# Ledger of designs, part 130: VH-VL binders against q8ixk2r445to577

Target 1, 133 residues: q8ixk2r445to577
Amino acid sequence: FFGMLQNKGLTDYCFDYNPPDENQIVGHQVILYLCHGMGQNQFFEYTSQKEIRYNTHQPEGCIAVEAGMDTLIMHLCEETAPENQKFILQEDGSLFHEQSKKCVQAARKESSDSFVPLLRDCTNSDHQKWFFK

## First folded at step 7 (VH-VL)

Design kk78 (framework fv_axatilimab)
Fold by ESMFold2-Fast, scan of step 7:
Structure kk78 (fold): chain C 133 residues (1-133), chain A 120 residues (1-120), chain B 107 residues (1-107)
Amino acid sequence: as target 1 above (133 residues)
Amino acid sequence: EVTLKESGPALVKPTQTLTLTCTFSGFSLSTYGMGVGWIRQPPGKALEWLARIYWDDEKYYNPSLKNRLTISKDTSKNQVVLTMTNMDPVDTATYYCAHKLYPGRAFDIWGQGTMVTVSS
Amino acid sequence: DIQMTQSPSSLSASVGDRVTITCLASQGIRYYLAWYQQKPGKAPKLLIYAASTLQSGVPSRFSGSGSGTDYTLTISSLQPEDFATYYCQQHYSTPWTFGGGTKVEIK
């Protein structure tokens, strides 16, 4: 699977990665923005190693969640995916983070008008359902 | 079909408080992601955003006017109310309310606007 | 606050002309840009959101483009009903701000 990773509940919102500092593409939080279809910053690949890769810049980035955190951040991809970079895309559209036993949910960032993907307890909410378009 | 309509006084005296009501249909402000904003336009001038409120009662105000503005909602009546204190002739404008879907989305459906003149 | 500068402030054009309106933000707004059309005595109408996505029912002659701080609205072949004032708006950061408007007048 590859393309824009879109939320079923927030129907016009896509995974987006566009860090303020273009000199370093890793270490920043993944966000949700309106699906615009214009920039490479919304293009992701879901791999056989259960990674969500950001391929538009070099070196390639892989989405990860650091221990004790609930935010998705961009890390460097490795030849063998570490546990914190593995997401199981389930048949119902849930994106399950194996290491934490939680699901990725579209949620509002605290005190802001922006949305971000966050780890939350798994539910049947459409805000936890994702698909590639 | 989403519709909104503004109502309130057409004439306000300087120093008085303006109260405007936005009555809407076709959506509920209890629905996740829904919001309503207020925008004004003085005659012959540009649009100016004033305030917005969301389904979860989060409120945002234009900082240049924050000390004068209050926005509130009554979801059972499908209404959003804006109050603005200490009115001045420079506040003469057409006031609009508008619907938006989710934080980060544009104002997609607007009311017809209500003209408010501030004069002695 | 993010300042939105529109250019030109006004232009005269004929039916069939290609019209370009530019909007410059004082900082990056990451595609959180909308374009509105306003006819005299009427409320604004949303034309484009997310910099380039047409609102339902808007004719395909309207298009938006841009990234970062620089955004453009293009009308590929101006029609009689397109004579209006056009506004850009950023909704990336509070306070949300509008450009000063561009009046498209008949030549």
Scores: ipSAE 0.053, ipTM 0.701, lowest interface PAE 7.0, mean pLDDT 88

Design kk79 (framework fv_axatilimab)
Fold by ESMFold2-Fast, scan of step 7:
Structure kk79 (fold): chain C 133 residues (1-133), chain A 120 residues (1-120), chain B 107 residues (1-107)
Amino acid sequence: as target 1 above (133 residues)
Amino acid sequence: EVTLKESGPALVKPTQTLTLTCTFSGFSLSTYGMGVGWIRQPPGKALEWLANIYWDDEKYYNPSLKNRLTISKDTSKNQVVLTMTNMDPVDTATYYCAHKLWPGRAFDIWGQGTMVTVSS
Amino acid sequence: DIQMTQSPSSLSASVGDRVTITCLASQGIKYYLAWYQQKPGKAPKLLIYAASTLQSGVPSRFSGSGSGTDYTLTISSLQPEDFATYYCQQHYSTPWTFGGGTKVEIK
């Protein structure tokens, strides 16, 4: 699967990554923005290792969650995916983070200047359901 | 080129409402990723961010001033308006509007600023 | 809210000097740190964002470095036009906060 990773509940919003420096993609938070259909900062790939990869810039990044945190950040991809970079995209659209046992939810965070994906206890909410467009 | 210019009253009495307009050119607030923020600076003091509005009408306010601030845009006129209620002498400052290219980026192009004095 | 502590509040320097200004954030800001230059009576000018990325048109004598909570602006060889007040800003999360400023004065 590849393309724009869109939220079912927060319609028209997609995973988005636009780091301040194109040559330094590590350590910044993944956000949600209006889906534009042109790839670039919103183009992601879901891999057989259960990674969510950002491939539009060099070097390639993989979404991760640091221990004790609930935000999704960009890390460098590794040859074998570490546990903090593994997400199970389920048939119902839930995106389950294996290491934390929590689900990715579209949420408003006042301290971020837009919507963001956050780890939350898993529910049947459409805000926790994602699909590739 | 991108340019912004602030306009509004130079003198405001205590308890009155301040309305400032930012008029810009060289970009549109209908363009994906574009934003405009307001920052103020009291004479001889540091910069303080007040509010921001994005292309999709998302609005963010400094929590310390949230109940006093309203930001809005008129995309067809290339204008952003900031309203601040219950003005006090401590609100005397130069008020700037500035362009923000992308969420998560810095303010890259600033207006010249407009001085607002709050005095009876 | 993230507090930005900028140091020193002022310094005196001569043309040709190497000048260093620091900012400390109250929590990690993951390289989301900008530096602005402001001359008297003028609006701030963006110099650097993402801790180390130079804004287009800014001279290469300006550089930024740092990680986590500790960031530095360096001017390698101070020029007459560099006498100004410098501000850091974290652009990581709202409310976006600025340091107190560092005034670079002629010695």
Scores: ipSAE 0.013, ipTM 0.548, lowest interface PAE 8.3, mean pLDDT 87

Design kk8 (framework fv_axatilimab)
Fold by ESMFold2-Fast, scan of step 7:
Structure kk8 (fold): chain C 133 residues (1-133), chain A 120 residues (1-120), chain B 107 residues (1-107)
Amino acid sequence: as target 1 above (133 residues)
Amino acid sequence: EVTLKESGPALVKPTQTLTLTCTFSGFSLSTYGMGVGWIRQPPGKALEWLANIYWDDEKYYNPSLKNRLTISKDTSKNQVVLTMTNMDPVDTATYYCAHKLYPGRAFDIWGQGTMVTVSS
Amino acid sequence: DIQMTQSPSSLSASVGDRVTITCLASQGISWYLAWYQQKPGKAPKLLIYAASTLQSGVPSRFSGSGSGTDYTLTISSLQPEDFATYYCQQHYSTPWTFGGGTKVEIK
């Protein structure tokens, strides 16, 4: 799977990564932004190692969640995917973060007028369902 | 069809409190993602955002005016109310309320505006 | 707060002209930029949001582009009803801030 990773509940919103400094592509939070259909900062690849890769810039980034945190952060990809970078895209569209046992949900960022993907207890909500287009 | 209309006094004296009401139709502030904001424009000047309220009662205020502003909603009446304390002649402006579909979106549908003059 | 600098402050143009207006943000705003049109005595009208997404019902002669801190509104062939003041707004983070406006006047 590769393409724009879109939310079923927030139908116009896609995973987006646009770091403020083009020379520092890792360490920033992944956001949700209006799907534009042009790839670039919204183009992601789901790999056989269960990574969500961002390869628009070099070096390649992999989405990760730090232990005890709920935000999705861009990290450097490893030769062998660490557990904090593994997401199981399930048949129903859920993105299950194996290490934390939680699901990725489209949510409002607290104290901010924006949407972000966050780890939450798994539910059957359309806000927790994702697909590539 | 979404419509909004502002109402309130046309003249306010210095030091008084201004209360403006936005009455809307075509949507509910109980609907996930919906919001209503207030924006003002002094005569001949640029637009300035004041405050915003969302379906979940989360509120945002312009920090430069935060201690003077209160925004609230009455979902049963389809109304959003803005209160601004200690009015000054520099607060003379047209005040608008506007609809916002989701957090992160722009203000897509605006009321006609109501002119508020602050003068002795 | 994010400062929005809009240029030019005014311009004169004729029907059929290509018009461009620029908006500069004091920091990166990740395409969270909107353009509004305002005619004298009227409320602003949303033209474009998310830098390049045209609002429903807005004529295709209006287009937006840009990235990072630099954004542009283009009117490909100016019509009589387009003489107005245009404002940019970053809708990236609160407080949401507007540019100073660009008045497009008849030549």
Scores: ipSAE 0.256, ipTM 0.765, lowest interface PAE 3.7, mean pLDDT 89

Design kk80 (framework fv_axatilimab)
Fold by ESMFold2-Fast, scan of step 7:
Structure kk80 (fold): chain C 133 residues (1-133), chain A 120 residues (1-120), chain B 107 residues (1-107)
Amino acid sequence: as target 1 above (133 residues)
Amino acid sequence: EVTLKESGPALVKPTQTLTLTCTFSGFSLSTYGMGVGWIRQPPGKALEWLANIYWDDEKYYNPSLKNRLTISKDTSKNQVVLTMTNMDPVDTATYYCAHKLYPGRAFDIWGQGTMVTVSS
Amino acid sequence: DIQMTQSPSSLSASVGDRVTITCLASQGIKYYLAWYQQKPGKAPKLLIYAASTLQSGVPSRFSGSGSGTDYTLTISSLQPEDFATYYCQQHYSRPWTFGGGTKVEIK
């Protein structure tokens, strides 16, 4: 299951990953950008292990959230997905992070004219609803 | 239907402070994601972005003018106010306010503009 | 700051002509490019955003294309109401910056 991961509340925004350092593909924050429909930096794979993979670069990246943090960052994928890399896309569109028991929400980046996906307590907000396009 | 209208003085003397008001309808600046920006255009020249304000009261200024600009909102009156200090003849321009649906979006609906002339 | 260079600064065309306007960014802007139309004495009108997405209500004769640093606005068959000045804008990184404009004049 592949595509652009789009927000229901912020209708024109998609998951986006484009690290500024070409020699360090992992370790940077996942952001939200206008959905451009051209794949590449906005093309993700949702796997049977409940991973959100970014495989347009080598080695393949997997979205993760570290303990105590609320930001989504790119880690190296592992043969068996660790708990911090597991997201359940629920029937209502919620993207539930297994380890923290929280949901991914489209939110304003602190002191920035931009949006980012952050972990927040689960609510019925459209800003916590996602779908692949 | 979204509409915006600028108001303020047509003439300003050098060193004075300019205050412009943007009055809008068709949206609320309490709605998640909504913003209003100010853009100016000197006669016969290109557009220049000045400042943005958003639903959550976050404010952004053009760095070249940041020390001169203040933007604020009154959500209950559907108004955004821009203040610019120490006016100079080079600040003569048509000033526009414009709607943004979300941070990172283009300015989709613009006011008619208000011409401000700075001269002695 | 990201610099936006438009070419040409002006052009003369006749009704029915195909018109092409180019915008060059000083760095990659990931399709965060908008095109505006401005008629004398009037406010700018948004035509295209995200490089190629047509704003609601804008005629299909307007189209945008491009990637990276190079973007183009095309008017497939110029109409009398299209004689105006066109501006590109990057909305990728603050401060938002506009091109110098391209004036489309009657031949």
Scores: ipSAE 0.218, ipTM 0.770, lowest interface PAE 4.8, mean pLDDT 89

Design kk81 (framework fv_axatilimab)
Fold by ESMFold2-Fast, scan of step 7:
Structure kk81 (fold): chain C 133 residues (1-133), chain A 120 residues (1-120), chain B 107 residues (1-107)
Amino acid sequence: as target 1 above (133 residues)
Amino acid sequence: EVTLKESGPALVKPTQTLTLTCTFSGFSLSTYGMGVGWIRQPPGKALEWLANIYWDDEKYYNPSLKNRLTISKDTSKNQVVLTMTNMDPVDTATYYCAHRTYPGRYFDYWGQGTMVTVSS
Amino acid sequence: DIQMTQSPSSLSASVGDRVTITCLASQGISYYLAWYQQKPGKAPKLLIYAASTLQSGVPSRFSGSGSGTDYTLTISSLQPEDFATYYCQQHYSTPWTFGGGTKVEIK
């Protein structure tokens, strides 16, 4: 799959990665913003290695969750995907992070007027349901 | 139909606290995703955002106003209240409240505005 | 804070003219730009959001375009009711900031 990764519960919001410097893609948090339909910073590829890949800028980035954290950050892709970069998109739309055994949920970012994807215990909430558009 | 209306004093003396009330209809601040913001416009000048409040009581303020602002809501009355301390003649402006949806983050319906003059 | 710079600050045009107004953001705002129309003595009215999406009821002569830091509002054929001041607003991150406005005066 590839395209804009949209949330079922938080309608009109998509995965978004717009680093402050396009030549420094690593280390920043993935956010959720209004789906604009233009690709670019909202265009992601779901790979056969279960990666969520961002390739609008070079080098290519892969979404990861660092040990003990619940935020999704951009990291460099590796030839063989490490466990912290593997997400299973399930039939019900849930996005399951294998290493933590948690699901990606659309949630508020308390420090700003924005939403972010966070790891949470898996539930049947529409805020944990995702699809490519 | 969504409607909003601002109310408050037309004249405020320097150093006093301004209290403005936004009364609305056509939506509820108990409904997921709903919010209300305050924006001001000095005569002949640009728009300046002041504060937002949402259905879940999350509040956001313009940092340039040096912690002079407080926003609150009374969901049962369909009202949002903004207070601004230590008023100064440069705060003379038309004050607007506006409807906001969290996904949108733009102001889709506006009140008519209320003019506040700060003068002794 | 993201600074929004609008140009020109004012312009005069005749009915039927094509009018363009530009808005420059101090950093990339990922298409999250809104345009408002304000007539004298009235509250602003939302015209466009997410750079190019027309609000319901807004005439098709209005269009928005742009990406990154540079955005444009176009009125393809100016009408008498388009006399107004136009403002852009980034809706990418707090604090929400507006441009200085462009006053369109019909000749």
Scores: ipSAE 0.036, ipTM 0.672, lowest interface PAE 6.7, mean pLDDT 87

Design kk82 (framework fv_axatilimab)
Fold by ESMFold2-Fast, scan of step 7:
Structure kk82 (fold): chain C 133 residues (1-133), chain A 120 residues (1-120), chain B 107 residues (1-107)
Amino acid sequence: as target 1 above (133 residues)
Amino acid sequence: EVTLKESGPALVKPTQTLTLTCTFSGFSLSTYGMGVGWIRQPPGKALEWLANIYWDDEKYYNPSLKNRLTISKDTSKNQVVLTMTNMDPVDTATYYCARKSWPGRAFDIWGQGTMVTVSS
Amino acid sequence: DIQMTQSPSSLSASVGDRVTITCLASQGISYYLAWYQQKPGKAPKLLIYAASTLQSGVPSRFSGSGSGTDYTLTISSLQPEDFATYYCQQHYSTPWTFGGGTKVEIK
C-alpha cells in the first residue's frame, strides 16, 4: 500500500512527518495532522516487511519505536527490517507493533492541541484503526 | 544556551542514600520528546547509564541498579533528581546528568559532573 | 543486555594520521549508535548520533559508518586537540550501554 495513513476515529487526521531539517530525516517524532492530500510529509509506503516507509528523501526512513518508548519516531531503514520497525496492519485496521505487542493509537499530544500516534494496549477503539487513503 | 549542572554531596558513607539534583536551563522537559538522563563513571573506567526520564514522566532504569534508583522531575523548576539507596564504595564515581533530545537522539549536552566518593 | 565491544582499547598515532575505532554490538542495534569524545577531566561531548549523523559544531574530519552490529568512527586527519578517549553507545534497547572506550594518544 501507498498513500495517506488515516485514522478511523479521528477521520480528519493522517500520519505526518515534517522534519525540521529536510537534510536530517531521523530522530524526530511522527505526528498526526489534518489530511491534506498533497503527498510529501503524509505519503507513506507499507512494505512486505511490515515497515511504514517515508521515502520523500534519500536515504529511506522507516517508522520505529525506541525500546521502552511509546512514541513513533523516524529512523533509517535496513535491508532486513528490525523488530522495532515492524507494524502488522491487521484485517480490522489495527496497527500492531510486533516488538512491544502494542497497537498504534491516535492520542492527544501532551501540553498541546495536536495529536500523535502512540503505542497503547490493543483495544477495539476506532482510535486504533488505520487505513491507507 | 543549554546548560545542565549536577549538585549533591561529595562524600557519602556506606549504606547511606545519595540524592543528586540536575538543574538545567535553555530547554524544558515539557517539550515533546525531551528527556534527561544520569550517567556515571568510576575513576579510570567506562561510562555507565543509570536512569532516564522523559517529558511525559516515562522512567527507565538500568536493571542492574533498578531496585536502588529513583528518578523524578520538577518541570516547573527545570530539575531532575536521582536517588540511589544503599551506597557502597564501588559506587564511587563522577555522576553526570545529560539531555536526551528526542527518543531517536543521543545525549547531546552534558553537565560538568559531580564527584561522589563513598568511604567510611 | 546488549554488550558493546570497542576496539582497540588504546592507540598511539601521529598528527595527520587516519584513525579508525570499531564498535561491535552483541545484537543488531539498527543505527541507534552514538559516539562521544571525552578529554581528561571533562564531561563527554557528543560527536555522532544515528551512527553517521554529525552533531552540530563537530569538525568534518569525524565520520561514522556501519550497520547492524558493526560500527566505525573515523578521524580522517588526526589533530592535537583530538587527544581523548572515545566511547560508543547503543540506545536501541535499555539498558543503554557504552563501549569500554578507546584512548587515542597523539605521538
Scores: ipSAE 0.007, ipTM 0.620, lowest interface PAE 10.2, mean pLDDT 87

Design kk83 (framework fv_axatilimab)
Fold by ESMFold2-Fast, scan of step 7:
Structure kk83 (fold): chain C 133 residues (1-133), chain A 120 residues (1-120), chain B 107 residues (1-107)
Amino acid sequence: as target 1 above (133 residues)
Amino acid sequence: EVTLKESGPALVKPTQTLTLTCTFSGFSLSTYGMGVGWIRQPPGKALEWLANIYWDDEKYYNPSLKNRLTISKDTSKNQVVLTMTNMDPVDTATYYCAHRLFPGKYFDYWGQGTMVTVSS
Amino acid sequence: DIQMTQSPSSLSASVGDRVTITCLASQGISYYLAWYQQKPGKAPKLLIYAASTLQSGVPSRFSGSGSGTDYTLTISSLQPEDFATYYCQQHYSTPWTFGGGTKVEIK
């Protein structure tokens, strides 16, 4: 699967990676933003290793969750995907982060005026359902 | 069709508190992702953001004015209220309310504006 | 705070002219820039968001481009109703900040 990773509950919102500097592609938080249809910062690939990969520019990034955190951040991809970079895209559209046993939910980040994908206890909410467009 | 309209006093004396009301239609502040912001524009000058309120009652203020501003909503009446304390002649401006989509962070529909003059 | 600088502050143009307005951010805003049009005595109207996405109902003669810190609004063939002041706004990070405006005046 590849394309814009869109939320079922927030139907106009897509995964978006917004690095503040083109020379520092990794290390920042993944956000949700209005789907603009132009690919680029909203274009992701779901790989056979269960990665959500950002291939728009070099170096290639892979979405990860650091231990004890609930936010998704961009890391460098590795030849063998580490556990913190693996997400199981389930039949119902849930994105399950197996290392933490939590699901990715469209939610407001604490201390920010923004929607972001956050790890939360798995529910059957449409805000936890995702699909590629 | 989204429509917003500002109301409040046209004249305010220095040191007084300004209260402005935004009445809207075409959306609800009970709907996920919906918000209303306030923006002002002194005569002949640029736009300045003041405050936002969202469907979940989260509030955000311009840090330069935070101690003077309070924003609230009445979802059942489709109204958002802004208060600003200790008015000064430099606060003379047209005040706008505008519809805001939370993650978009831009203002897609604006009220007509209400001119507030601060003078003795 | 992210500072937005518009240039020029004003320009004179004739109907049919190609007009370009520039907006510079004090840091990278990764394409999160909106453009507004304001006619005298009226509220601003959203033209463009996410640097290049036209708002529904906005004429195709308006276009936006740019990346990083540097963004432009272009009007390909100026019409009489386009004489107005144009503002950019970064929608990347709070507080939300606007440029100083560019007044497009009749020549």
Scores: ipSAE 0.028, ipTM 0.662, lowest interface PAE 7.6, mean pLDDT 87

Design kk84 (framework fv_axatilimab)
Fold by ESMFold2-Fast, scan of step 7:
Structure kk84 (fold): chain C 133 residues (1-133), chain A 120 residues (1-120), chain B 107 residues (1-107)
Amino acid sequence: as target 1 above (133 residues)
Amino acid sequence: EVTLKESGPALVKPTQTLTLTCTFSGFSLSTYGMGVGWIRQPPGKALEWLANIYWDDEKYYNPSLKNRLTISKDTSKNQVVLTMTNMDPVDTATYYCAHKYYPGHAFDIWGQGTMVTVSS
Amino acid sequence: DIQMTQSPSSLSASVGDRVTITCLASQGISYYLAWYQQKPGKAPKLLIYAASTLQSGVPSRFSGSGSGTDYTLTISSLQPEDFATYYCQQHYSTPWTFGGGTKVEIK
């Protein structure tokens, strides 16, 4: 799968990665923004290693969750995907982070005018359902 | 169908406090992601954003006016209220309230605007 | 604050003309850009959000493009109802700032 990774509950919102500096591609939080169809910041690939890759820049970025955190951050991809970079896209659309046993949910970032994907306990909420468009 | 309507005084004297009410229909500020903002436009000038409030009571203010502005909501009445203290003739403008689809989105539906003149 | 510089400040055009309006941000705003149309005495109307997405009900002759700091609104074939002032707005960082406006007048 590749394309825009869109939320079922937050109907017009897609995964978006918008680093302020092209030379500092890693370390920033993945956000949600209105799906614009222009690729680039919203173009992701789901790989056979269960990675969510950001292929707009070289070197390629892979979404990860650091220990003890609930935010999705951009990290450098590795030859063999580490456990913190593995997400299982299930048939019901849930995006399960196997290492933490939590699901990716669309939520508002506290004290910020932005939506972000966060790890939360798995529920049957449409805010936890994702699909490639 | 989303609609918004501004109400308040048409004339205020310098140093007075302005209170504007936005009454809306077609959405609720109890709905996840919904917000209402205030924007003003002095005669013949560009638009200037003032304040915004979201469904979860998170508030944003234009830093240049922050100490003068208060925004609040009454979800049960479908109203958002803006107060602005210490009015000055330079604050003469048409004041709009507008629906904000979600955080990070544009103002998609606007009220008709209410003209406020600040004069002695 | 992010400064939005809009050009031109005004232009004269005829029905059927292709009109291009540009908006320049003082820093990268990553598609957090909207375009509004305002007719005299009326409230602004949202035309485009997320730099290129047309608002429901807006005619297809309107289009938006751009990236980084540089964004453009194009009207492919100007109609009589399109004579208005157009504003861009960035939603990347508060305060959410507007451009100075471009007045499209009849030639």
Scores: ipSAE 0.253, ipTM 0.771, lowest interface PAE 3.4, mean pLDDT 89

Design kk85 (framework fv_axatilimab)
Fold by ESMFold2-Fast, scan of step 7:
Structure kk85 (fold): chain C 133 residues (1-133), chain A 120 residues (1-120), chain B 107 residues (1-107)
Amino acid sequence: as target 1 above (133 residues)
Amino acid sequence: EVTLKESGPALVKPTQTLTLTCTFSGFSLSTYGMGVGWIRQPPGKALEWLANIYWDDEKYYNPSLKNRLTISKDTSKNQVVLTMTNMDPVDTATYYCARRGYPGRFFDYWGQGTMVTVSS
Amino acid sequence: DIQMTQSPSSLSASVGDRVTITCLASQGISYYLAWYQQKPGKAPKLLIYAASTLQSGVPSRFSGSGSGTDYTLTISSLQPEDFATYYCQQHYSTPWTFGGGTKVEIK
């Protein structure tokens, strides 16, 4: 699956990745931003290994969860996807992070005016439902 | 329709505290993602953001003025209040409140503004 | 703080003219850019958000473009009601900063 990864609850928000330095594409937090339809920083690929890949630059980035954290960050993709980079996109739209047994939720980060995807206990909230557009 | 209106004193003496109230209709600050902010504009000058409060009571302040500003809300009254201490003639400006609309729009609806003059 | 440099500070134009206003951010702001229109004695009105998305009710002669640090507001055919001051604002990081404004005046 390819496209903009959009939230059902925050209906106009999409996964977004645009680090301040184009020469270093890894190590920064994935954010949510208004869906602009122009691809690039909002264009992601969901793979058969259950990765969410950022294909705008080479080498490709893969979304991962920081050790002991609830934030999603960009890492380098590996030949065999590590468990921290695996997200199960379920039929109901939930993005289930297998290693932590938590779901990706659209939320405002504490002490930040930006919206971000965070790991939270799984609920039937629309803020935990995602789809490719 | 969405409307916002500022109220407060038109004239403030140096060293006094300014209290401005924003009263709004057509939306609620109990709605997820919704916020209200304050922006000022000195005569003939550019816009300057002051403070913002969100539905979950999260508050943001312009760092240059943070020690002088307090923002609060009364969700049941549809009001947001800004307090600014130690007023100076340089703080003479039109003060606006504006909705920070959901989902994540910038300041999409503005009040008419209230002119505050700081003079002895 | 992210600084927004807006150019030109003022311009004179005639009805029917194409008007272009530029906004430059001191760092990349990832399309977190809005444009506002302010008429004399009135509150600002939101024209464009997310760099290129027109606010509901805004005439199609207004358009926004840009990426990274460089953003542009274009009015394709200036109308009498468009004589106003225009401001850009970044929402990438607090404090949310505005450009200095561009005054579009009658030629």
Scores: ipSAE 0.038, ipTM 0.682, lowest interface PAE 6.8, mean pLDDT 87

